# Designs tried in a protein design chat: VH-VL binders against q09693r1to98. Part 33

Target 1, 98 residues: q09693r1to98
Amino acid sequence: MKILASSTNYVLHNRLSNSQYEDARSKIVNFGGEFTNDAAKADYIFVNYSQINRVRRELRTIGTPLETCVSCKLIVKIDWLNEPKESLTPGNPYVIWH
Short names: E, the ipSAE of ESMFold2; O, the ipSAE of OpenDDE; V2, 0.75 times the mean of E and O plus 0.25 times the DockQ between their complexes.

## First folded at step 21 (VH-VL; framework fv_patritumab)

Design J2 (at its last fold request DockQ between E and O 0.85; V2 from the best seeds 0.76)
Fold by ESMFold2, fold request of step 22:
Structure J2 (fold): chain C 98 residues (1-98), chain A 118 residues (1-118), chain B 113 residues (1-113)
Amino acid sequence: as target 1 above (98 residues)
Amino acid sequence: QVQLQQWGAGLLKPSETLSLTCAVYGGSFSGYYWSWIRQPPGKGLEWIGEIDHSGSTYYNPSLQSRVTISVETSKNQFSLKLSSVTAADTAVYYCARDKGEYAYFDLWGRGTLVTVSS
Amino acid sequence: DIEMTQSPDSLAVSLGERATINCRSSQSVLYDYDDQNYLAWYQQNPGQPPKLLIYWASTRESGVPDRFSGSGSGTDFTLTISSLQAEDVAVYYCQQYYYTPLTFGQGTKVEIK
């Protein structure tokens, strides 16, 4: 099955151009994932940050602090979508939080 | 000892583009976030935006339509462009480094006064 | 945007006396998860850039004299200079880093009476 099958996915727009954002959305769908505009409902949150506490600030800013994102399994650096070679697990180098 | 040096033109006419550069000496450019912050004469401070070594930016929404921050990693430099300036953009402009994973600023440039004529 | 309001706008204090500066945020900057206040204080001496004094509301930056202390939580914060020195003549700013965009107070000028 596709690598994001049965997942609900959110892309944090911060530090992405509109074209990079749309490209990430398209990749998620092509990998079998469902896209959501609500971070609180996502299984995976894709971000253009390397440091989790920067992500926490942005999630607070949009009104969905990480602590309210109860469905979230992993927060992942967006670059994973470019050429996913390894499945998304807590040990994956692109994962910054689990 | 890490130092920031900044330069750029200090006198502009309305509608021109402000252009400033900041160089990092004696330390690593990568691994940090770099900001521009401005201070109108006799007023407080306004955060303009930030950039990392990869060129990824995040701007204050109040200015985002006019701001471009860019990086030249090979020279340890980052730059600010602010288009369509008016007298309201007259300020001292600072480059600054954040304090690691949180956005408080432990290192500041000397500042550059930019005056926009009326 | 979160608004940071300082008071007073200026104050005059005799050498060796206590100076007290207040900062109020329009919303709480206390993060329940880590129980930390996302607030910093800066000193700006005449003709100089700002210098970091305090972060996490009460943690002194390295090299900052003990006479500087920060207190408060949530929406109300205080910077105290316990015994004012001549070199403490400056404008002081608070800054929140809880939300984006980052915002600063409008400043409090401290003068010798």
Scores: ipSAE 0.700, ipTM 0.902, lowest interface PAE 1.2, mean pLDDT 92
Fold by OpenDDE, fold request of step 22:
Structure J2 (fold): chain C 98 residues (1-98), chain A 118 residues (1-118), chain B 113 residues (1-113)
Amino acid sequence: as target 1 above (98 residues)
Amino acid sequence: QVQLQQWGAGLLKPSETLSLTCAVYGGSFSGYYWSWIRQPPGKGLEWIGEIDHSGSTYYNPSLQSRVTISVETSKNQFSLKLSSVTAADTAVYYCARDKGEYAYFDLWGRGTLVTVSS
Amino acid sequence: DIEMTQSPDSLAVSLGERATINCRSSQSVLYDYDDQNYLAWYQQNPGQPPKLLIYWASTRESGVPDRFSGSGSGTDFTLTISSLQAEDVAVYYCQQYYYTPLTFGQGTKVEIK
């Protein structure tokens, strides 16, 4: 299942353990997505926050404010990776920003 | 009116683990982030970390290796554990509520003095 | 970490006079997205927790007297007490919430001259 085919994906590490981060990375790759360490290059950003403004804070902290990520399409709750669905759309409950 | 009540042991020996609990009364626990902040005697404030109702945490990197913040939603409580304490950890510890979606604090506990002494 | 530096460390002002406290952040806390300064001010009395006075650099928290005002943008901020009252004797702190970790100024003690 190449759910993330042709997508570049960033995982916001700040609220994840190393094991959680690696798990997310592995899942992204297994789902056919490309993993990037540069949020500015990401199509999707996976986060462990419930509030988008916390995501903004953490992105600011790492030097990549959300609004500077021109390629970013969605901010997605990382839990989506545990039960991925084919459609990552604004209506998806795991999507917290679009 | 919403208020925070906090409690825990106030006297520790070096290498012990600090353990404090904060309880929220009179208001919603979910929908907010909750923080721990400490203040050494006669000094300024240091942010320790935050947690939301789901248990998602972020810690100050300066303390990350020793800090655990947890939540017990059923009791509207969140707790702080700080391991391997030293005299440098002597401080008044405050629990606080993050205002809205941002990390400034509009509601504070009364503070708990924790003294680390051999 | 973002360093917050207040000046002065202590301030003595006569009753009814203006008190001015400055706060400087080592990096800008102005967010282009919302054009807000992620800066708060607190008042702390002895034996009490800090009390939120100002947020977004210039917005007063509910119940805060009009004599308290916040100004500034980017890296330089000011808390002003237009007419110092006896109950205003306290330590005041600025705090940024733009970056993690959250950081506070070292505090400014305001006393009556």
Scores: ipSAE 0.774, ipTM 0.925, lowest interface PAE 0.5, mean pLDDT 94
ESMFold2, look of step 21: ipSAE 0.638; ipTM 0.892
ESMFold2 (binder alone), look of step 21: mean pLDDT 92; pTM 0.949
OpenDDE, look of step 21: ipSAE 0.578; ipTM 0.858
ESMFold2, fold request of step 22: ipSAE 0.666, 0.656; ipTM 0.893, 0.895
ESMFold2 (binder alone), fold request of step 22: mean pLDDT 93, 92, 92; pTM 0.954, 0.948, 0.947
OpenDDE, fold request of step 22: ipSAE 0.674, 0.740; ipTM 0.901, 0.914

Design J3 (at its last look DockQ between E and O 0.18; V2 from the best seeds 0.00; counts 0 for: pae E 6.2 > 2, placed apart)
Fold by OpenDDE, look of step 21:
Structure J3 (fold): chain C 98 residues (1-98), chain A 118 residues (1-118), chain B 113 residues (1-113)
Amino acid sequence: as target 1 above (98 residues)
Amino acid sequence: QVQLQQWGAGLLKPSETLSLTCAVYGGSFSGYYWSWIRQPPGKGLEWIGEIDHSGSTHYNPSLQSRVTISVETSKNQFSLKLSSVTAADTAVYYCARDKGEYAYFDLWGRGTLVTVSS
Amino acid sequence: DIEMTQSPDSLAVSLGERATINCRSSQSVLYDYDNQNYLAWYQQNPGQPPKLLIYWASTRESGVPDRFSGSGSGTDFTLTISSLQAEDVAVYYCQQYYYTPLTFGQGTKVEIK
């Protein structure tokens, strides 16, 4: 899994099961990523959604609307962690554009 | 025309597991989120949870610990399991389709009454 | 959770008269990003599932008669039936889809006076 060494990753853990959360966290950390629960600090947001508008709903719900996340670079489906690609680019089918 | 058909056992004893299935006919299963919603007799509506064709689920926190929604894409079906039922779980259970990318519901199943009694 | 409160709980209106149902959300469901109100209205007849009437607070679902209209913004919304018909006797629900979990109003029963 290719993640920038300085990258901070956010997971919507309150909408994931504990096992999903821990699995995602473990994978991110093992690959050298920094895990956070603050969307405002995240370079990447990992979500269990395929639709950006549902991601927006969840981010609003947890008090971190997407439009206020100045550091957010990409929103990525959590499934990406199960079969990580070499890069997170617009061509990656697991990237959710916003 | 797209329609939802749902089925499952309508009578349960306390502590048993509710199990319902919803099948989509006449339309695309992929590209939508699908929800379960329940309504106790004479009461309002409660959203239970949702699932997409890939199996991504999201549940009402009030039921999170007891609810499992699953999908069988090959059959255009999705199912609801609710464990450890009590009388409070007595309700008409509806499957529904989320319209577009937003969680309001334009298609509904006919509903299944599930009664929990000892 | 966002609480949706409808008023009144029941309403009796004469045929051909206006019926007005109010819905209040405990928090605003207006999204400043797209300037949309994430609010829907449903009609439910006895023994039937709810039927979508209005979404985005004021947009009628296809096939819904013109006598049904939705208005309001932020936290206060209204469903209006301009001229009540016999077939409009039902329970009506508002629903927000701005926050998770999705929540519904308690319902308003509309009857003929």
Scores: ipSAE 0.705, ipTM 0.902, lowest interface PAE 0.5, mean pLDDT 89
Fold by ESMFold2, look of step 21:
Formats: C-alpha cells, structure tokens, sequence
Structure J3 (fold): chain C 98 residues (1-98), chain A 118 residues (1-118), chain B 113 residues (1-113)
C-alpha cells in the first residue's frame, strides 16, 4: 500500500484551501511519499489545474520554470490522491505533463 | 465579440434529466475554463461545476452525484446534465467563461429558465 | 466550503450619494503565496445575467465606471458606489474563487430612495 514509495512530492497551493492543501500533504505521506515545500526537488507535482500552460505560469511565478526543473517527472491532477486507482506513469489519465 | 449561446429544455417533470448546451462564438474555446452556474427564482447564485477543452471537470460536491459536464471541443460546446431533478432544481441556468483559470467570470450566457413541475 | 455573507440585504440610496456594500467570508480568501485576495464583485440588472465589476478585491474590470471601487482583505470586503446613478439599481454579489466549490454572497439589492 505504498503507491508513492520512493517519490518526492510537491503540492501547488493555487486553487486549494489550506484544509485541502493539508489533506493532500497527509495523503502523500500516507501513500508512502516524501513531501517537499520545494517544487524544484519534487518528482511529482500535484495541481488543481487541468491545463499545463496554466501550471507553467504558476511554476515560473514561484521560481521553478518547468523548462529548468531537472527533478520534475510528472505533473498530476490533485484528484488522483483521492482515488489512486492506477500507478503514476506518463500514461495515467491524471497526468497532464511528463 | 465573444458570445455564449445556450439552449435546452425549459420545462421538466420530477425525476427527469436536465440537459443544457452552451456554444462559444467569436473566440477561442481552448485556454479557458467553462462553468455552469444557477440561480433559483429570487435567490442567489450557485456554482455547479467547470470543464476545460480536454474534458477535465470539477464539480460542486453538493451536486456531484447528479451532475455531468461534458465538452465537444470540435464544436466549441459544453453541456450540463443534472439527473433526478426535483422542484428544488428550478432555476435560471447560466454558462460562463472562467477568466484565466482563477474562476472569476467575465462572460456569461443570457440564462435558461428551467422549471421542474409536479 | 467558504460561506460568503453580504450586508445589508437591501439598501436605498439617493441619486448621487454613496452606496456601501459589505461582504464577509467565513475563511480568509487571501492567498499568502501571491498576496492576492481571491474575491470578485458582480452587478446583476433586472432580467440580465451577472456582470463582472471587480476582481482581486480591488481591480476594476475594463469598461466599469470609476465610481465603482472595491477594498478589503482577508475576510472583510467592501464595494463602494461613490455617486449612485439610476442605472446602478441592481443586485450586487460578491464571490470567492480561492477554492472550490466557488461560492457567492446572497446578494445586496440597491434601490434609489
């Protein structure tokens, strides 16, 4: 039951309440993932957006342009954390960038 | 300039499915989020949910068991289905454009009154 | 959910006088990371859809007259009409877009006294 084992994970706070943000953080830990406050260190970035270009804008604003993020592997819609039915791979329907 | 046109059945019986369509004219469909918002007579506004051109949705939890929003990107259209309607679903239903993903609405349809009778 | 409460429910103001509408959110809508208040104001004339007036709590939408202004931060917000005109007779709504579900205030009806 460690679907996020060996991953470092960031949650983009935009469009999330503080409660929703904390809930996402707790789910990441419960699923065996490491949480980070530094997007540049994350393997997976969870977002409340469905369009990658809007996420690119927010990442640039926080100083982690997607073009320069060496560690970033997947950008994932936050809803995956509610029902992690399938593993996070580039083909997963919740993944919007890889 | 950019306009929203909405249509659908305005009179329903209890237990039927509300079905509305909104079409975008004179502008881009991609790059925005599109919402349905309703207003019961004499009352305030309730956000129903949103969709983008790829079909990604977010719904109001109060309605999510009965709501489906879908998109036909090739036609620049999105639609609302609300199942198992009751008199409480009587409202003017609006489609609206979400300006810049920050969920404030700079463009609204003219509204469709949907009445659920007994 | 963030509950939005407006005050008053209705008000009557003489032409040319100042109208003040308050909106309170049950939780802060100020996002600490970008220091923006995720708060909008709408005007709804009789028989019409809502029209965006203000976003980011204080930024006026294009084409909105200068007599409309927004202020406040966190949980307490105000829409001011500095000199009421006849066409300003409408219902006004505040709306938070901090997180889903998006929620609106119950509305404030502005009338000419």
Amino acid sequence: as target 1 above (98 residues)
Amino acid sequence: QVQLQQWGAGLLKPSETLSLTCAVYGGSFSGYYWSWIRQPPGKGLEWIGEIDHSGSTHYNPSLQSRVTISVETSKNQFSLKLSSVTAADTAVYYCARDKGEYAYFDLWGRGTLVTVSS
Amino acid sequence: DIEMTQSPDSLAVSLGERATINCRSSQSVLYDYDNQNYLAWYQQNPGQPPKLLIYWASTRESGVPDRFSGSGSGTDFTLTISSLQAEDVAVYYCQQYYYTPLTFGQGTKVEIK
Scores: ipSAE 0.032, ipTM 0.704, lowest interface PAE 6.2, mean pLDDT 89
ESMFold2 (binder alone), look of step 21: mean pLDDT 92; pTM 0.950

Design J4 (at its last fold request DockQ between E and O 0.81; V2 from the best seeds 0.76)
Fold by OpenDDE, fold request of step 22:
Structure J4 (fold): chain C 98 residues (1-98), chain A 118 residues (1-118), chain B 113 residues (1-113)
Amino acid sequence: as target 1 above (98 residues)
Amino acid sequence: QVQLQQWGAGLLKPSETLSLTCAVYGGSFSGYYWSWIRQPPGKGLEWIGEIDHSGTTYYNPSLQSRVTISVETSKNQFSLKLSSVTAADTAVYYCARDKGEYAYFDLWGRGTLVTVSS
Amino acid sequence: DIEMTQSPDSLAVSLGERATINCRSSQSVLYDYDNQNYLAWYQQNPGQPPKLLIYWASTRESGVPDRFSGSGSGTDFTLTISSLQAEDVAVYYCQQYYYTPLTFGQGTKVEIK
């Protein structure tokens, strides 16, 4: 599967275990995506929060407010990686921001 | 009106595990984040962590290694466990509701004094 | 962590007079996106949990008397009691919710002179 082909992806790992983080990273790569450690450079940000304002809080905390990310397209629930659909669009129920 | 009621053991020995429960009455449990906050006698407030109805948690890094917050949605309850307690963990522990989508607290439990003494 | 520093630690004010409490954050809690200050104030009476007074630095919680007001922006905030009443004797705390972990000021004890 190359669902994330040509995309740069960041994982907000504040509340993830190391194994969960590495698993997400591996899945992103397996889906054809690239991985970045800089949220400001990401097309997609994968998160484990239910509220977008919690995501904003955590991005502020790590020094990368969401609105400063010029390339960010979608914020996606990390669970999407367990059962990805080919169309990662704002209509996807795992998308919490676009 | 929504109300929080909390309970748990108030006297512990060092190395034991603190265990408190908070129950939500008169309102929705879903759609909110719920927090634990503690206050040592005569001192200020320290945020412990938060949880939502789905079990998503975030802990204060200062306590993360010892803290577990869980939910029992069917009972509209959430709980706090703090392992390996010492005298420094002696405090009044409060459960609270985060107002709206932000982490300031509009509803509080009455607090539970937990004393750690050998 | 963001440090919240209140001043003074204690304040004695005559009944009917103005009480002013200051709170300073080690970093700005103003969010450019929504132009909001992520700052709250609480009142705590002995043996009671804190009670929310102000949020977004200047918005009063429902049921809070008009004599309570919050002001400030960025790193410097003020809670004002325009005319101190006997029931206002308490400890007051500021709290930021801009950064994680959430942090509180050390508290200010307000007493009657």
Scores: ipSAE 0.837, ipTM 0.937, lowest interface PAE 0.5, mean pLDDT 94
Fold by ESMFold2, fold request of step 22:
Structure J4 (fold): chain C 98 residues (1-98), chain A 118 residues (1-118), chain B 113 residues (1-113)
Amino acid sequence: as target 1 above (98 residues)
Amino acid sequence: QVQLQQWGAGLLKPSETLSLTCAVYGGSFSGYYWSWIRQPPGKGLEWIGEIDHSGTTYYNPSLQSRVTISVETSKNQFSLKLSSVTAADTAVYYCARDKGEYAYFDLWGRGTLVTVSS
Amino acid sequence: DIEMTQSPDSLAVSLGERATINCRSSQSVLYDYDNQNYLAWYQQNPGQPPKLLIYWASTRESGVPDRFSGSGSGTDFTLTISSLQAEDVAVYYCQQYYYTPLTFGQGTKVEIK
């Protein structure tokens, strides 16, 4: 079973080059996840931030404040996609919000 | 006491590249975001962009095609390059630190006036 | 982008009198989740760097004199100097940090009449 199986995933483009963004999308698919362009529908939101309140600002900016992301289980630092050895749980060191 | 010192060339011709450096003294570089902010004479302040200690940037969309912000963490320095300048880029340029998780600026450099001849 | 508009552009006030500066945002900067207004005020004296005065709309930064106060919520904000002193001659800016890009007001120049 692939590590992102049965998940819907969003990548916040902020602080990513276009190539980094596309690379992240490809990794999500390769790990069995589905990609969405709508943060409000995602189970996981991948971000290039370490501080949740900066992520909250960006989600407000794109019109999907975190409070409207009712499906979201975890907000995860994008570097997890580079070598995802541990499953995504609230205790995972890449998780900044759950 | 943490201080910011900034420097760079103050006179440019159109189409040249603006280049400024800011050094952080007496404090930690990591744990903060570092910004460049400019003010044309007689007008409001404009946020240009930010960088963290890892070199990851985010730019104001209005300028992003022309802006490069870089960091030299071993020297506690960050820099601004703005390409293809015009007279509209004439401004005082400030480096600034935001305070923690929220983007309000508790520490500012003294500013550098950059004039682009017309 | 969210627009920050200050009024007046320039203000002359007698020493010891009250100075009032207004700031209006084009959209609310009140976050319902934490009930905070994401608004800051800055002072820039002649020849000096900008200095943070107020954050969260009404919280005074450490070392800022009590005569400076901030008020307002949502889209309308006020910086008040209760008794103007000579050192308060400066340009004052509001700034929102609710949305990206970060935006500032155009400034309000305060001088002694």
Scores: ipSAE 0.656, ipTM 0.886, lowest interface PAE 1.4, mean pLDDT 91
ESMFold2, look of step 21: ipSAE 0.591; ipTM 0.883
ESMFold2 (binder alone), look of step 21: mean pLDDT 92; pTM 0.952
OpenDDE, look of step 21: ipSAE 0.705; ipTM 0.915
ESMFold2, fold request of step 22: ipSAE 0.520, 0.530; ipTM 0.857, 0.866
ESMFold2 (binder alone), fold request of step 22: mean pLDDT 93, 92, 92; pTM 0.954, 0.947, 0.950
OpenDDE, fold request of step 22: ipSAE 0.793, 0.830; ipTM 0.936, 0.935

Design J5 (at its last look DockQ between E and O 0.76; V2 from the best seeds 0.00; counts 0 for: pae E 2.02 > 2)
Fold by ESMFold2, look of step 21:
Structure J5 (fold): chain C 98 residues (1-98), chain A 118 residues (1-118), chain B 113 residues (1-113)
Amino acid sequence: as target 1 above (98 residues)
Amino acid sequence: QVQLQQWGAGLLKPSETLSLTCAVYGGSFSGYYWSWIRQPPGKGLEWIGEIDHSGSTYYNPSLQSRVTISVETSKNQFSLKLSSVTAADTAVYYCARDKGEYAYFDLWGRGTLVTVSS
Amino acid sequence: DIEMTQSPDSLAVSLGERATINCRSSQSVLYEYDNQNYLAWYQQNPGQPPKLLIYWASTRESGVPDRFSGSGSGTDFTLTISSLQAEDVAVYYCQQYYYTPLTFGQGTKVEIK
């Protein structure tokens, strides 16, 4: 079972080049994850931010305030996709919100 | 006490590239976000974009096709390039520090007037 | 984009009198989940860069005199200078940081009558 199997994933494009964005999507597929274009439907949201309140602003901007995302489980720093040794859990160092 | 010093060319011709630099003295560069903000003469302020110490940027969509912000962390400096300038880009350009985890600006450079001639 | 509209564009006030500046946002900048207004005020004296006065709509930045106060919520905000001093001659700007891109009001010039 792949590390992102049975997960729905959103990548916040903010502060990613098109190449970085495409690379992140490719890695999610390789790890068994599914994509969504709707952040509110994602289990995991991958971001190029270290500070949650900046992510909150961007989610407000796209119309999906974090507090209304029913399916959202974790917000994760995008660089987790480079070396995903540990499963995504609230205690993972790359998780900035759970 | 943290200070911002900025410099760059003040007079450009149409189609040239605007280039400005801001240096951070007396404080940490890491742990903050750094922005460029411009003000046409007698007009209001327009946020251009931001950068952090890692070089990750986010630009105002209205300008993003022409804007590059970069960082030289070893020198505590960040810079602005704005390509294909026209007279509409004539403005005072400020560098500014982001206060905490939110985008309000508690520290500003002195400003650099950039004039684009005809 | 959230449009920020200030009124009046220009204001003349006698020394020692109260100056009142209004700022209206095209959409609410109150985040209901933390109950905070994402609104800042800046002062720009002639020939100088802007200076932060107020954030969270009503919190004074360190070193800002008590005569400056902010109020309002949602879409309507006010900056008040309770007793105008000569050094308060400036242009004042509101700014929202609720949405991206960050946007500023067009400014209100305060001068001595």
Scores: ipSAE 0.540, ipTM 0.870, lowest interface PAE 2.0, mean pLDDT 91
Fold by OpenDDE, look of step 21:
Structure J5 (fold): chain C 98 residues (1-98), chain A 118 residues (1-118), chain B 113 residues (1-113)
Amino acid sequence: as target 1 above (98 residues)
Amino acid sequence: QVQLQQWGAGLLKPSETLSLTCAVYGGSFSGYYWSWIRQPPGKGLEWIGEIDHSGSTYYNPSLQSRVTISVETSKNQFSLKLSSVTAADTAVYYCARDKGEYAYFDLWGRGTLVTVSS
Amino acid sequence: DIEMTQSPDSLAVSLGERATINCRSSQSVLYEYDNQNYLAWYQQNPGQPPKLLIYWASTRESGVPDRFSGSGSGTDFTLTISSLQAEDVAVYYCQQYYYTPLTFGQGTKVEIK
């Protein structure tokens, strides 16, 4: 899995079980990523939704609207962590654009 | 015309597991989120949780520890399981379709009364 | 959770008269980035599931009579039936979909006076 080592990664903790959260965190860290709970600081946001408007709802719910993320590059479905691709590109079916 | 049909056991004893199924007819199952909502007799509505065709779920935190929503895409069906039921779980349970990408509901099943009594 | 509070709990209105139902959310459901109010209204007849009437606070669902209208913004919303008909006797619910979990008002029973 190619996650930039300098990337700050956010996981929607309120949408994942504790085990899913820890699994995702572990994988991200093992891949050299930096894990954060602050969406506003994230380069990548990992979510359990495929619809951007539901992602927005969840981010609003936790007090970090998507629009407040100044550095967000991609929203990535959490399933990508289980089926790693070589890169995060527009052609990746697990990438949600916003 | 798209319609939802739901079924399952309507009488349970305490500690048993509620099990309901909702089937979608006459329309697309994929591309939508599907919800379960319940209503105790003479009371208001409580949202239980949602699922999409891929099996991605979100549950009301008030029920999360007991709720499992699953999908069988090949049959255009999704199901609700609620474990360790008590009398407080007595309600009419509805399956519903979320309209578009937002969680208001434009299509409803007829509802299934589930009564929990010893 | 976002608490939705309707008022009144019950309302009796004469045929042909205006019925007004209020709904208040404990927090604003207006999204400043799209200027939409994430608020819906439902009608429920006895023994039937709820029926969607209004979404985005003021948009009528297809097939809903013109006498039904929704208004309001932020935390205060109103469902108005301009001229109450016999078939409008029902319980009405507001619902927010701004936050999870989704939450409903306690309902308002509308009856004929």
Scores: ipSAE 0.706, ipTM 0.915, lowest interface PAE 0.5, mean pLDDT 89
ESMFold2 (binder alone), look of step 21: mean pLDDT 92; pTM 0.947

